# Ledger of designs, part 14: VH-VL binders against q3z8e7

Target 1, 156 residues: q3z8e7
Amino acid sequence: MVEKIPMTASGYKKLEDELSTLKVKRIDVIEEMRLAAMDKDMRENAPYHAAKEQRGQIEGRIKEIEHELKYADVSEYTDTNTSKVNMGSTVKLRDPKNGECCTYTLVSPKEIEPLKGKISASSPIGKAVFNRNKGEQIEIEVPSGTLQYIIEDISF

## First folded at step 3 (VH-VL)

Design C13 (framework fv_denrakibart)
Fold by ESMFold2-Fast, scan of step 3:
Structure C13 (fold): chain C 156 residues (1-156), chain A 121 residues (1-121), chain B 113 residues (1-113)
Amino acid sequence: as target 1 above (156 residues)
Amino acid sequence: EVQLVQSGAEVKKPGESLKISCKGSGYSFTNYWIGWVRQMPGKGLEWMGIIYPGDSDTRYSPSFQGQVTISADKSISTAYLQWSSLKASDTAMYYCARHLYFGTGSYFDYWGQGTLVTVSS
Amino acid sequence: DIVMTQSPDSLAVSLGERATINCKSSQSVLYDSNNKNYLAWYQQKPGQPPKLLIYWASTRESGVPDRFSGSGSGTDFTLTISSLQAEDVAVYYCQQYYSTPYTFGQGTKVEIK
């Protein structure tokens, strides 16, 4: 079972652009494979093998993008709703027990960088903050227990 | 034929402003990210940032955030790198290069010829 | 930031001999969801811009001679030139594009003995 994949309109458009570009590249690579295959010795046909590998990479990425676009949940809370956490939001969380703050930005799955605070909406933290308002207290279930935070600030 | 053509060499004094350009041709300019890479004399490559011309989504290396501005004008297929106040330490070769973001990889498949910027008193 | 470290800093190889360049990332650049290594190799000849040689750790860019090959996964990568030609004198850079900021190795200078 596949969950919906939250994303911004900008992110959706970039995926559509990438898909369009990959479909053009696919045509070129297939033709490159066909031309290379006309060489008389296939056992040592390095250009053919390189084009075949590139074809496989393009097909794999097309499949990934089509999956992401099919299950995309494009946020309608662009720029108009700065009070709620959505895709692209930077969220400042405060631990009410010790007063420590941490900052996270909700990004698409391919742009995740946890060490830089870039997390997916499907991560435990992302799920807990998505669509929540400034000032709300959230609970995050993790294997080590339950974490509690207050949404101190939301920005874009 | 895909080409990235950069503006010519610049000789500037510290404190001056500068804007250099990178013009794309032979492909759909708005469908590729344009990155800027610095190479100081005798040194290696440093990624500065990228811009998606279709919506001007811009991302900077932390080392360059606040130091430069990256922009693009999709109507003329041109990306820009700008300094409000140059320093002698900005003396370097600056390259623009394109990539397709994440899925196909943020590897740079085509590079501009470079713009040499010399900042000296 | 992911730190990319190349070894050696420079090497001299006789024409026709194998040249091997190593690149190590401070953390894995393998993305589990697509099983791809977000690593590229570039060649920079004197007075020229960098040129893409290899992407996804092992895929040769179109037009790149088959004597160039990339291998490795996760944190340890190798660029191999199976039979060095005079035109291969250059500085070679690895680059990770797994996460921003994108980072390059310090470069390996390849010279003829």
Scores: ipSAE 0.005, ipTM 0.546, lowest interface PAE 11.8, mean pLDDT 82

Design C14 (framework fv_denrakibart)
Fold by ESMFold2-Fast, scan of step 3:
Structure C14 (fold): chain C 156 residues (1-156), chain A 121 residues (1-121), chain B 113 residues (1-113)
Amino acid sequence: as target 1 above (156 residues)
Amino acid sequence: EVQLVQSGAEVKKPGESLKISCKGSGYSFTNYWIGWVRQMPGKGLEWMGIIYPGDSDTRYSPSFQGQVTISADKSISTAYLQWSSLKASDTAMYYCARHMYYGSGSYMDVWGQGTLVTVSS
Amino acid sequence: DIVMTQSPDSLAVSLGERATINCKSSQSVLYSSNNKNYLAWYQQKPGQPPKLLIYWASTRESGVPDRFSGSGSGTDFTLTISSLQAEDVAVYYCQQYYSEPYTFGQGTKVEIK
């Protein structure tokens, strides 16, 4: 099933910019494939296979971005109606077992910096906190088991 | 219940115009691509094209580009397939189907009951 | 355009017997970045619209009996009915959704022997 993909207006524009850049690169790579095919036996043509692989990567990213843009739910940075986690929200999580606090900000794909706590809404943590209220307990499945956190604070 | 309900059978003469409909219910109509598939008598399935009702982004199969028009009216959750001038070769069963979209890919999870279009002199 | 070819065109199978339908694509429908095969299978009974059976080559649609299974990758795909029942008499179509235009195989008619 396809769901709407939450993102900021800034994130949406960055995806549009990336899509434009990739479409230009696609033209160049297709031409590289054509030129490589003219010079070598296709079965053993290393430059052709390298260009074909690069085209595959470009086409894949284009498909991903087109999907994200078509199903984007562009949310405002500030949510004044409810105390729910949204795109642009900074969430402070507390581990009830050891009292440790972790801070995460939900950002668009282009702004992701995991080491600085900037994560996507589609990440395991992002999915668990999205549209949740302050004070709720969430559970996140990871390979080593289940992590529990309490949403201690939500800021915009 | 998610449903696509199509308009009734049509009998037309060559040169006439026609517009058939496909009404969605039980889901958010603007959040799914909806498209058309032709099945000529005794033949297989041919994909014609799709439309995203939220912004009317429309994509056609090359063999149907310029031969038909696909449109949608999101205020009444209805998609359309239209011919300006019918030909006898347009005689077929036409299905609308909801397309599950992932990038450029799509499979069809919900189908209408079909609209039989007969074009003869 | 990606051409989809099914074999056989028709198949007569005894009740309770295994039915196997093959589908070949003229180019790979495996997308390496997500490791998914953009292939679906549909069942069409006389007088009815097609019904989705399998998507992503091997994922069964909700409500589809366990006797239906899909397998394969890249260019070669198979739909298997492990124990054919009377209600399974239909024409079966494979479909690629890797690139537009989406294309269907010519269909395989399954009948009771």
Scores: ipSAE 0.000, ipTM 0.474, lowest interface PAE 16.4, mean pLDDT 82

Design C15 (framework fv_denrakibart)
Fold by ESMFold2-Fast, scan of step 3:
Structure C15 (fold): chain C 156 residues (1-156), chain A 122 residues (1-122), chain B 113 residues (1-113)
Amino acid sequence: as target 1 above (156 residues)
Amino acid sequence: EVQLVQSGAEVKKPGESLKISCKGSGYSFTDYWIGWVRQMPGKGLEWMGIIYPGDSDTRYSPSFQGQVTISADKSISTAYLQWSSLKASDTAMYYCARHLYYGSGTYYFDYWGQGTLVTVSS
Amino acid sequence: DIVMTQSPDSLAVSLGERATINCKSSQSVLYSSNNKNYLAWYQQKPGQPPKLLIYWASTRESGVPDRFSGSGSGTDFTLTISSLQAEDVAVYYCQQYYSTPYTFGQGTKVEIK
């Protein structure tokens, strides 16, 4: 299944700009390949092979960006927030009942490692802390019940 | 299934014009070069030239430059080989075959047409 | 132009025995930047178009029996049929695709003894 990809408005704009730049570069590289192929034997043509490799990289990156933009969820994030939990933030949670602390970092889907505290914004913990301030008391709904934590620290 | 289907056998007299065809199916026609290869009766294979259907860029063997015209119509996935004036020495089997353009450039002939026999006699 | 020369012109081998065909190029078809030999082998049976057997000197085309193998580098290449079957009776051609014009060897006819 395809999941929505959380990002800031600023992040979305940067991907749009990168996509536009890559599309211009693609035109240039395709033309370089065509000219190299016309004037030289392609098998013995280092400029052709270099341009072909570059085109492959550009096409791959374009596909990645188009996928990210197509499935982007910009409404979950704000680009002006510097004091609240955001993508890339590391959050320290404290259980007020037993004093135990847990640290979590909100990461992109490709970098999720729950055992190392790297979680998605769409996880139960991620959802509960996202866009919250230091010092807030939060409730996390999990299959085993409701957990309560205090946001002790936020770092970026 | 990738296929290259060529037009039927031709019997011609010296001086006549001729255009034979090679229709590709089962793949993206504009992603591959189409080459033409001649085989005279009882002889080996001779490469004549190639065309990239996407922009009709053509390259000829020096032996065939000016002797034949290679063209393509990408809207119907068809490549052509044409003579303005046939000679008895043009009597041969003509094969079309595809080469990969994107990935590693133009290479070996991975799929071949069934061949078109052209007989030129007076 | 690169000239391709095959030897022998014809070869008679008993069923189940090894057949060896040689191909020599007038200049190297090894591209130093990718370390690949731009050489292919084709099989042509009477009344049929050529069929690709081997490319990059030693890579077997999909669907080609493993009794066919290619070897060599630079200017000297070999096609080996480890155990000749009746269906292998054909003319075999080597081809260089290192530079245009692409050129073929004159062919080697393989027959059963």
Scores: ipSAE 0.000, ipTM 0.466, lowest interface PAE 16.1, mean pLDDT 82

Design C16 (framework fv_denrakibart)
Fold by ESMFold2-Fast, scan of step 3:
Structure C16 (fold): chain C 156 residues (1-156), chain A 121 residues (1-121), chain B 113 residues (1-113)
Amino acid sequence: as target 1 above (156 residues)
Amino acid sequence: EVQLVQSGAEVKKPGESLKISCKGSGYSFTNYWIGWVRQMPGKGLEWMGIIYPGDSETRYSPSFQGQVTISADKSISTAYLQWSSLKASDTAMYYCARQLYYDSGSYFDYWGQGTLVTVSS
Amino acid sequence: DIVMTQSPDSLAVSLGERATINCKSSQSVLYSSNNKNYLAWYQQKPGQPPKLLIYWASTRESGVPDRFSGSGSGTDFTLTISSLQAEDVAVYYCQQYYSTPYTFGQGTKVEIK
């Protein structure tokens, strides 16, 4: 079994649109490669290699998007349900034993700053809180053991 | 002088792993694709797949996808064809051949001498 | 997949006579935008690897004798050996490189009569 990748319906749609655009661009680049490679050339063919490099970049991005779409865990109601933790949510956690509070914001991979409380949905804390409701008790497994928290507040 | 030199003949048992090689010389190895072609005893030619040594991009014939692994080490101008578990039906002559373009379509202009692989119990 | 079919399977020709080998593709291998046929012919002598003879349906590879010629377009192709020599005894294969997977004809064995 593989892990699901949490995302909003809007995020999923953006990936679909990007994939569609890249597939059209791929057709154009393959055509450019085909035309550049018509003549037998025993030396370096710069137009062909430039097009091949562009195709490589497009293919890599297509593969990445297709992987994300295949394993996407889409929350159809994340844009309208503010009572559950989702991407962009700021979550206030309370330790029931000592009363200590910590605040975390779920952000995209490019915006992760753990020391500033910005974490991914795939982190141990992110996984534990994602799609949970205010007032739920969660358990987080970390290298040092198991942490216990209550979701005290959710803001967007 | 362009040359593709393949490793020597192999005699194996079913279930054994095998890796055969194809070393290019006399040209820029990273600028050409290397394809692999199978020829079963008394039969014709079957394209298996191809690799671009410059970035190790591979493409396989659907009938060989998952049956073999094609790889390359550009530091020694060598491409490889590998089986994790040989079958008697893998008994064949295996050729490597050079191709200038894959996606745009091209032909094989230079061929290795072939590696005979015999798989029997 | 594009299926390549050669005819005949075998051919016996006297020295100095013409040998004609046909190759048919299940789909056109002519690319209309550049007007090129993605078709090659290879010669394989006993105990040797294949050798490129013709590419782009009719272009002779450097060093190949002019008695070898390729013709045809679209789905029907011909390899002609105008005056068979003893050294031409071999199996000849056509190959399409229009689309993947690349496919070869089953081969035509040319023998001396």
Scores: ipSAE 0.000, ipTM 0.467, lowest interface PAE 14.6, mean pLDDT 83

Design C2 (framework fv_denrakibart)
Fold by ESMFold2-Fast, scan of step 3:
Structure C2 (fold): chain C 156 residues (1-156), chain A 121 residues (1-121), chain B 113 residues (1-113)
Amino acid sequence: as target 1 above (156 residues)
Amino acid sequence: EVQLVQSGAEVKKPGESLKISCKGSGYSFTRYWIGWVRQMPGKGLEWMGIIYPGDSDTRYSPSFQGQVTISADKSISTAYLQWSSLKASDTAMYYCARHLFYGSGKYFDYWGQGTLVTVSS
Amino acid sequence: DIVMTQSPDSLAVSLGERATINCKSSQSVLYSSNNKNYLAWYQQKPGQPPKLLIYWASTRESGVPDRFSGSGSGTDFTLTISSLQAEDVAVYYCQQYYSTPYTFGQGTKVEIK
């Protein structure tokens, strides 16, 4: 039931690095819980419960990352022969009426930075450009109306 | 008065089983950990393990894990240390001691008088 | 495991003089979250069980004479008897309760000169 999760090679590596860091941190938190649990009074009060909550947050994030890595689809976006917009693509859009250009890169969820032009495939712009070819005209629906752009360039 | 009273001295042969006891009185038995400490003749103190009688949460020293069993019966305020098969190297004085680890940080504040166990052929 | 090492193994001190016993842990027994050292000192007289003297490295147990004091932090700890009395002849043990297994030092025997 789980679709593959599109991501860049750098996004995959970033998740691997985060997972490695969390596994090391998990060791420290388990030890903190153990120390708190030695005191039955602390086991019943805030210090133990705080450590337990932190352990839960770390375990939840590890599970999320392991799921994302398991279902990652990195290799599907290395075929340069298609020339279509894919994850990791940098797309240059041109407004045919006023000549204005905007550049966007499709990135994995962890790499999203709208101010740097890094957007998800599920954003309005991302949806409009995904799997499109250089030279195609696209429409982006916004609350104030519909925006028109031409895909001027695609790079990886 | 807080008191921990241990069972009497034992003389056993290698391979025999043994169970010694430590009875607490004068305090709420289920609110304190009971630890067991071994002292071989002429030697220092070795922590064996600890039990919380309220829920039987038991923790062992790796050196004693699988060699002894620590248990407690809270209905009679008594903790136990048990061997399934004694060895000559088990010859020692065995102490029980009470541990309260609230904010005060008191460790073994009251001790039993000790149970001498002699194992020889 | 945390290894506890005491020095000296034995100490002879004249009545009324200061006795100093050192205890070193192989790793820190200071818990940064509460700034407490998980270290205790015990006194054992011949034929008797050990008696708690000091806990949290420097807190004297109720009923223990004020000539006994504990000091130190992290890995280096000291038990001081400021004016040795005849009744203080005993073996003294340090113990860490920072990490299981809770380990004792080998003991320091204090005797009268």
Scores: ipSAE 0.000, ipTM 0.465, lowest interface PAE 15.2, mean pLDDT 82

Design C3 (framework fv_denrakibart)
Fold by ESMFold2-Fast, scan of step 3:
Structure C3 (fold): chain C 156 residues (1-156), chain A 121 residues (1-121), chain B 113 residues (1-113)
Amino acid sequence: as target 1 above (156 residues)
Amino acid sequence: EVQLVQSGAEVKKPGESLKISCKGSGYSFTRYWIGWVRQMPGKGLEWMGIIYPGDSDTRYSPSFQGQVTISADKSISTAYLQWSSLKASDTAMYYCARLVYYGTGEYFDYWGQGTLVTVSS
Amino acid sequence: DIVMTQSPDSLAVSLGERATINCKSSQSVLYSSNNKNYLAWYQQKPGQPPKLLIYWASTRESGVPDRFSGSGSGTDFTLTISSLQAEDVAVYYCQQYYSTPYTFGQGTKVEIK
C-alpha cells in the first residue's frame, strides 16, 4: 500500500551518516537558540530568528531522511540485472550527430551532484535511461526541445 | 521517564529568606530551559522566569525581576527559586516546568508537582 | 505585554456533550515567517499541576485523548472537547509564547452539568 523508495546501499549509508550529523548539529542549534532568546520581544531578536529558522531546517531535514530510510528499498538492487540501467549504474551517452560523450551516474537524492554527473532517476536524463539497454537510442525531453543520445556503455 | 520533583511545602514569616528546588531526571537537564510559574490561591498562572542550566542564563518576567532569584546547579540537575525577604503576598503554589524547543517551539511540556509556600505572621 | 483573555470564565456541560473554550490575544501570536501560532493549552485538575494539551495552536501533545482539539490563528483561538468525560473537570488555560513575558489566560473552569 505504501510506495517504496529505491535506493543503493551507498545512498542508504549516506543518509544514515547525514542523519547522525544533523542530530549532533541539532544540539548545537538548540544552544544557539537559547543564547539568542534573551531579548524581551522574540520577534525583534534577529539572532533568535536566525537560530529558530536554522532549527526548523534541521528538524525538517531529519524528518525527510527518517521518512526516506523508513521506506527505503535497498534490497531491490541486490539481485539487479546490470545489463540494464539501474540505480547506481554509470551510463555513457553519445550524441550521434557530433560524437560528444557525457557520463552520468544514477544516485539517491542525497548523492545528487549534476556538475559531477550524479543525477536522480526522476531527472530528464534519468527518466530516459532508466531500465534501458546498451546500444539503445533514447530521447531526452528538455525545455528547449528533445535531445537524442545512444547508450554507449553501462557500468556498475 | 522525564520527571521534575520539587521540594516540600514551606511555612515562613515575613522577612525570612527561602530557597525552593526542582530536580530534573530522565532527560539531559542542561539542554532544556526550566521555568517557574506562580499560582496564588484561587487564581491563575503567572510566568516568573526561566533559566538554562547549561550556563545559568536567566530571563525574568518584568513583574518578578528583582523580587526573586532563579539559579541552577547542573551537577545535581536542580533548579532553584529564591527570595531574600518574603512577603505575605508571596503566599502561593510555585511550579517548575520544562520548556521545549522542537522545531522552534517554546512551551511547557512537563511540570513539577508544585511547592506550596505560606507566608504569615 | 500580550494579554490573554479567555471566555467563558466557567462552563457547565453535560457528560458526552461538546465543550468550547475561547482565547483571545491582544496582539497576533502568528509569526508570518514560519506561519506558526505560538499558542498552547493546559489542563489543571483540582490538586494537580497543569498538563500540556495542545501546542502550536492545534498540535495535540502525545498521550492526550483525541477528544481534545485546538484551532484558530492570529488572535482568536479555541479549545474543543468533543465529548466531555468525567475526568475532564478542570480549569483550562491558554498561553502565548510569541514574546516575553510569556502570559496565560485567566482560565476557564469546566464542570459537569
Scores: ipSAE 0.000, ipTM 0.468, lowest interface PAE 16.6, mean pLDDT 82

Design C4 (framework fv_denrakibart)
Fold by ESMFold2-Fast, scan of step 3:
Structure C4 (fold): chain C 156 residues (1-156), chain A 120 residues (1-120), chain B 113 residues (1-113)
Amino acid sequence: as target 1 above (156 residues)
Amino acid sequence: EVQLVQSGAEVKKPGESLKISCKGSGYSFTRYWIGWVRQMPGKGLEWMGIIYPGDSDTRYSPSFQGQVTISADKSISTAYLQWSSLKASDTAMYYCARHIYLGSDAFDIWGQGTLVTVSS
Amino acid sequence: DIVMTQSPDSLAVSLGERATINCKSSQSVLYSSNNKNYLAWYQQKPGQPPKLLIYWASTRESGVPDRFSGSGSGTDFTLTISSLQAEDVAVYYCQQYYSTPYTFGQGTKVEIK
């Protein structure tokens, strides 16, 4: 069996846009292959081989995206009460000992941008906050030790 | 989309002539070799020959030399396989396929096949 | 002419198990000037044209799953399916494109045990 792949509506749209872009790029790379294949003796045609390799990468990514879109489980969290962290949630964490705060949004693997606070549900922080309620204290185990935070706010 | 589209199935009697086609689209037809491959019912694949449509350079398998004619019309991106006089032993599926004969590629794109049945 | 011989003629393998097909050429298909083996593998399902899986003995064609791999050099070649799936039931052919006439092996039929 193939399990559904959870993602946000935004994540689904981003994959659709990437797929569209790759299909256009595929046309260009096929044309590069055609232009490179001007000599009958192609045994050592480096431009042709480079374009063929590029096409292989594009086709592989297209297949991956089509699989993800086919098995996507798109969830909108507008009706989840703000008391629980789910996919698409933005959480504000506060260290109760030093008062420092951080915000994170749980996103699909393709949307991860750690510098913008977009993290995977499978990351150490993501695992610790997932399905937790506002006001709960959580502990996150990292290589350097244990981090402690309180979930100060949850938004969708 | 790169594809090769072949003509439809044929039912013929021994002694009749036949010409089947293979039309390329989505690529530069004159820059790739077109090969023909026979598959007799329940048997494996047999390479018949190839043609370079850009200059009609044609090469045959010794087993098919003189038995068939391979040709191409580059103005309509179509390759042909022709018999002057069919035999019952010509009953087979015939595939066209694209490749670079003197280069790096095997047969990367195949036509859907043309079934030729020769019986009295 | 270069003669291609496959073994076995047929192979029954359980789902998820490894399938191995061998191909032997009567003469070397290694071109010393570019160090490439002019050997390809094709998959043919009932009612369909052959599909290219592997070229240059070990290079996987675009879109072909990574469970398919090719190995070998010179005269002895192997196609491996690391974890057989139901859609892999087919006849597999090796082909040399080192010299004309191009020649195919007789085919190996892969079935589910």
Scores: ipSAE 0.000, ipTM 0.456, lowest interface PAE 17.0, mean pLDDT 83

Design C5 (framework fv_denrakibart)
Fold by ESMFold2-Fast, scan of step 3:
Structure C5 (fold): chain C 156 residues (1-156), chain A 122 residues (1-122), chain B 113 residues (1-113)
Amino acid sequence: as target 1 above (156 residues)
Amino acid sequence: EVQLVQSGAEVKKPGESLKISCKGSGYSFTNYWIGWVRQMPGKGLEWMGIIYPGDSDTRYSPSFQGQVTISADKSISTAYLQWSSLKASDTAMYYCARHLKYFGSGSYFDYWGQGTLVTVSS
Amino acid sequence: DIVMTQSPDSLAVSLGERATINCKSSQSVLYSSNNKNYLAWYQQKPGQPPKLLIYWASTRESGVPDRFSGSGSGTDFTLTISSLQAEDVAVYYCQQYYSTPYTFGQGTKVEIK
């Protein structure tokens, strides 16, 4: 069964706006590629390869956004900092065996920054913590196996 | 914690095959490119290629195309670099490194594995 | 292929003094459409893997000390360490990611005088 991606109405709109901007950029980059290729060796043409790489990035991002919009479950999250984990929540996880901790914030797709702890609800960590309570022990399924954590704190 | 852990040092003879690994943890493995970089003893860094584990899209440096195979198994968050027949000139430290897929980030590498030393001698 | 050339090959600097490393590309790595320089700097300490210091020529990676800064545009780039510390003994590499194959400079070894 297809899992829905929770997001706010604002987050959905931001993705729509980003998608429209990227589609315009795609037109420009395709034209840049055409012009760059006109009288240069395509194999060693730096502007052509740069534009081709940029087009690849734009196409990849468009597909990501289209996927996220297709599976979006648009809802409102609460502002209660003692609530269950929801969109906008910041959760502190602790490994009960070794005492290691980490903090993650569930954000809209446009605001995802994994290295800064800003993750989607559809990520492995996001799926495991979503709608859970403070003090619950959870299992996080990652490609390397299953990790166990306790939800030490929830803030909004 | 984001971490890339590589397989241990290898000592091989010319003509032997070899497959070394790079295991990612602490992040969504399928959302990042993994690159391979060679460093020959006492020399600088050479980009070999990159792979996107989510769909196995692989790109090689022309110097390494046909010389090595890059692959990934997303079910165990592991990328691989493989030789069918090693040469003495393959003696080097091999690093794997992560590249963010996000639009506009380019192919700079934010996290690196500890390296795998490959020694090929007769 | 874009050739990256660093200078000097090695540099001996006293503790607390400024170190400057230059990197030159054989062709421009500035992409006019987004006004970005596709240039990164890495630090490799003895016995360790490289570590990202700077990307987009001048953006410092999170966790990298303020004493490291990158500057330049087009074909000429500089990495500056404003006040060298003992822990900064390393080889520094510039890298272009403007076009494939991605290429690195030959490296600059920074030592304490």
Scores: ipSAE 0.000, ipTM 0.472, lowest interface PAE 16.6, mean pLDDT 81

Design C6 (framework fv_denrakibart)
Fold by ESMFold2-Fast, scan of step 3:
Structure C6 (fold): chain C 156 residues (1-156), chain A 122 residues (1-122), chain B 113 residues (1-113)
Amino acid sequence: as target 1 above (156 residues)
Amino acid sequence: EVQLVQSGAEVKKPGESLKISCKGSGYSFTKYWIGWVRQMPGKGLEWMGIIYPGDSDTRYSPSFQGQVTISADKSISTAYLQWSSLKASDTAMYYCARQVTYYGSGDYFDYWGQGTLVTVSS
Amino acid sequence: DIVMTQSPDSLAVSLGERATINCKSSQSVLYSSNNKNYLAWYQQKPGQPPKLLIYWASTRESGVPDRFSGSGSGTDFTLTISSLQAEDVAVYYCQQYYSTPYTFGQGTKVEIK
């Protein structure tokens, strides 16, 4: 019932490290809020409000990382062979109805550029193709219905 | 306190090799990216590349790939920027800076070193 | 590659007056999944390294005076100094960290009129 989030071992480790640093920063920001709150006029306490905003951002990111780590599906292999779709793979998909092809590359979240075919492994297309073999037919669930594609080629 | 301390100024001739350093202290060195930024005299900032000392994952700006080597020695909390053969066009101030990580990649620079001035002339 | 363009190149403002610096990206730096703008502002005073002022377009770094504020989303961003002080004489840079290579604007020099 719980969807798994594909990621590399390196990606998982970096998320653990980020979580660790955010938890330290959270302690510092809470202390900043405490010190600012010692000012008698809370209504006009700009340092307090700035620290409170920063804490909100930190808590949001911590929650996001904890969710990703909890549902992570970690790939333990560093193979970049063309047999299976992996992180960094470029996948050529063919629509069996009309023969039209489209190409996608699985990239990290910050490198996503849909118009250039760079997508997340966590996207609907990314999830459908990850760890699949050349020649397999995949189904992608989207709001407008189900899309069907054949994995025509895998490159790196 | 978080601190990045860079090596001193260098005066070199074209064709010479050079390795400059950036030592981190006051934080867990292996858990933050270290970036290198060039500033040519009177010009703006240019990102060169980053390294994650925990696993030596290194990424370069396309403009600097093949021109420099970025490395790190986590046992002494030090990152390096290296040239095999300097050019006059490498004359610049070089900054190291710590980057906060989101989604396993470097982001903005929160702490900066004091800079290393490199002068390359004949 | 994302190109960052600042305007103006130079700005002279009297002490106590408002300074406004603009930054435009050649493509959006807003990440739809987390609704964050991957945009930072740095201050570089003469003879010093750059200093982080603002990140995520509008979040002020700890220790930065509240006269500094960032705004904007997508491709158009603004750094505002509400009441210029003598110590604010510097070059200001915007930076996108949405996609590699990370790129900076060309800088805006702020000086006293």
Scores: ipSAE 0.005, ipTM 0.571, lowest interface PAE 11.4, mean pLDDT 83

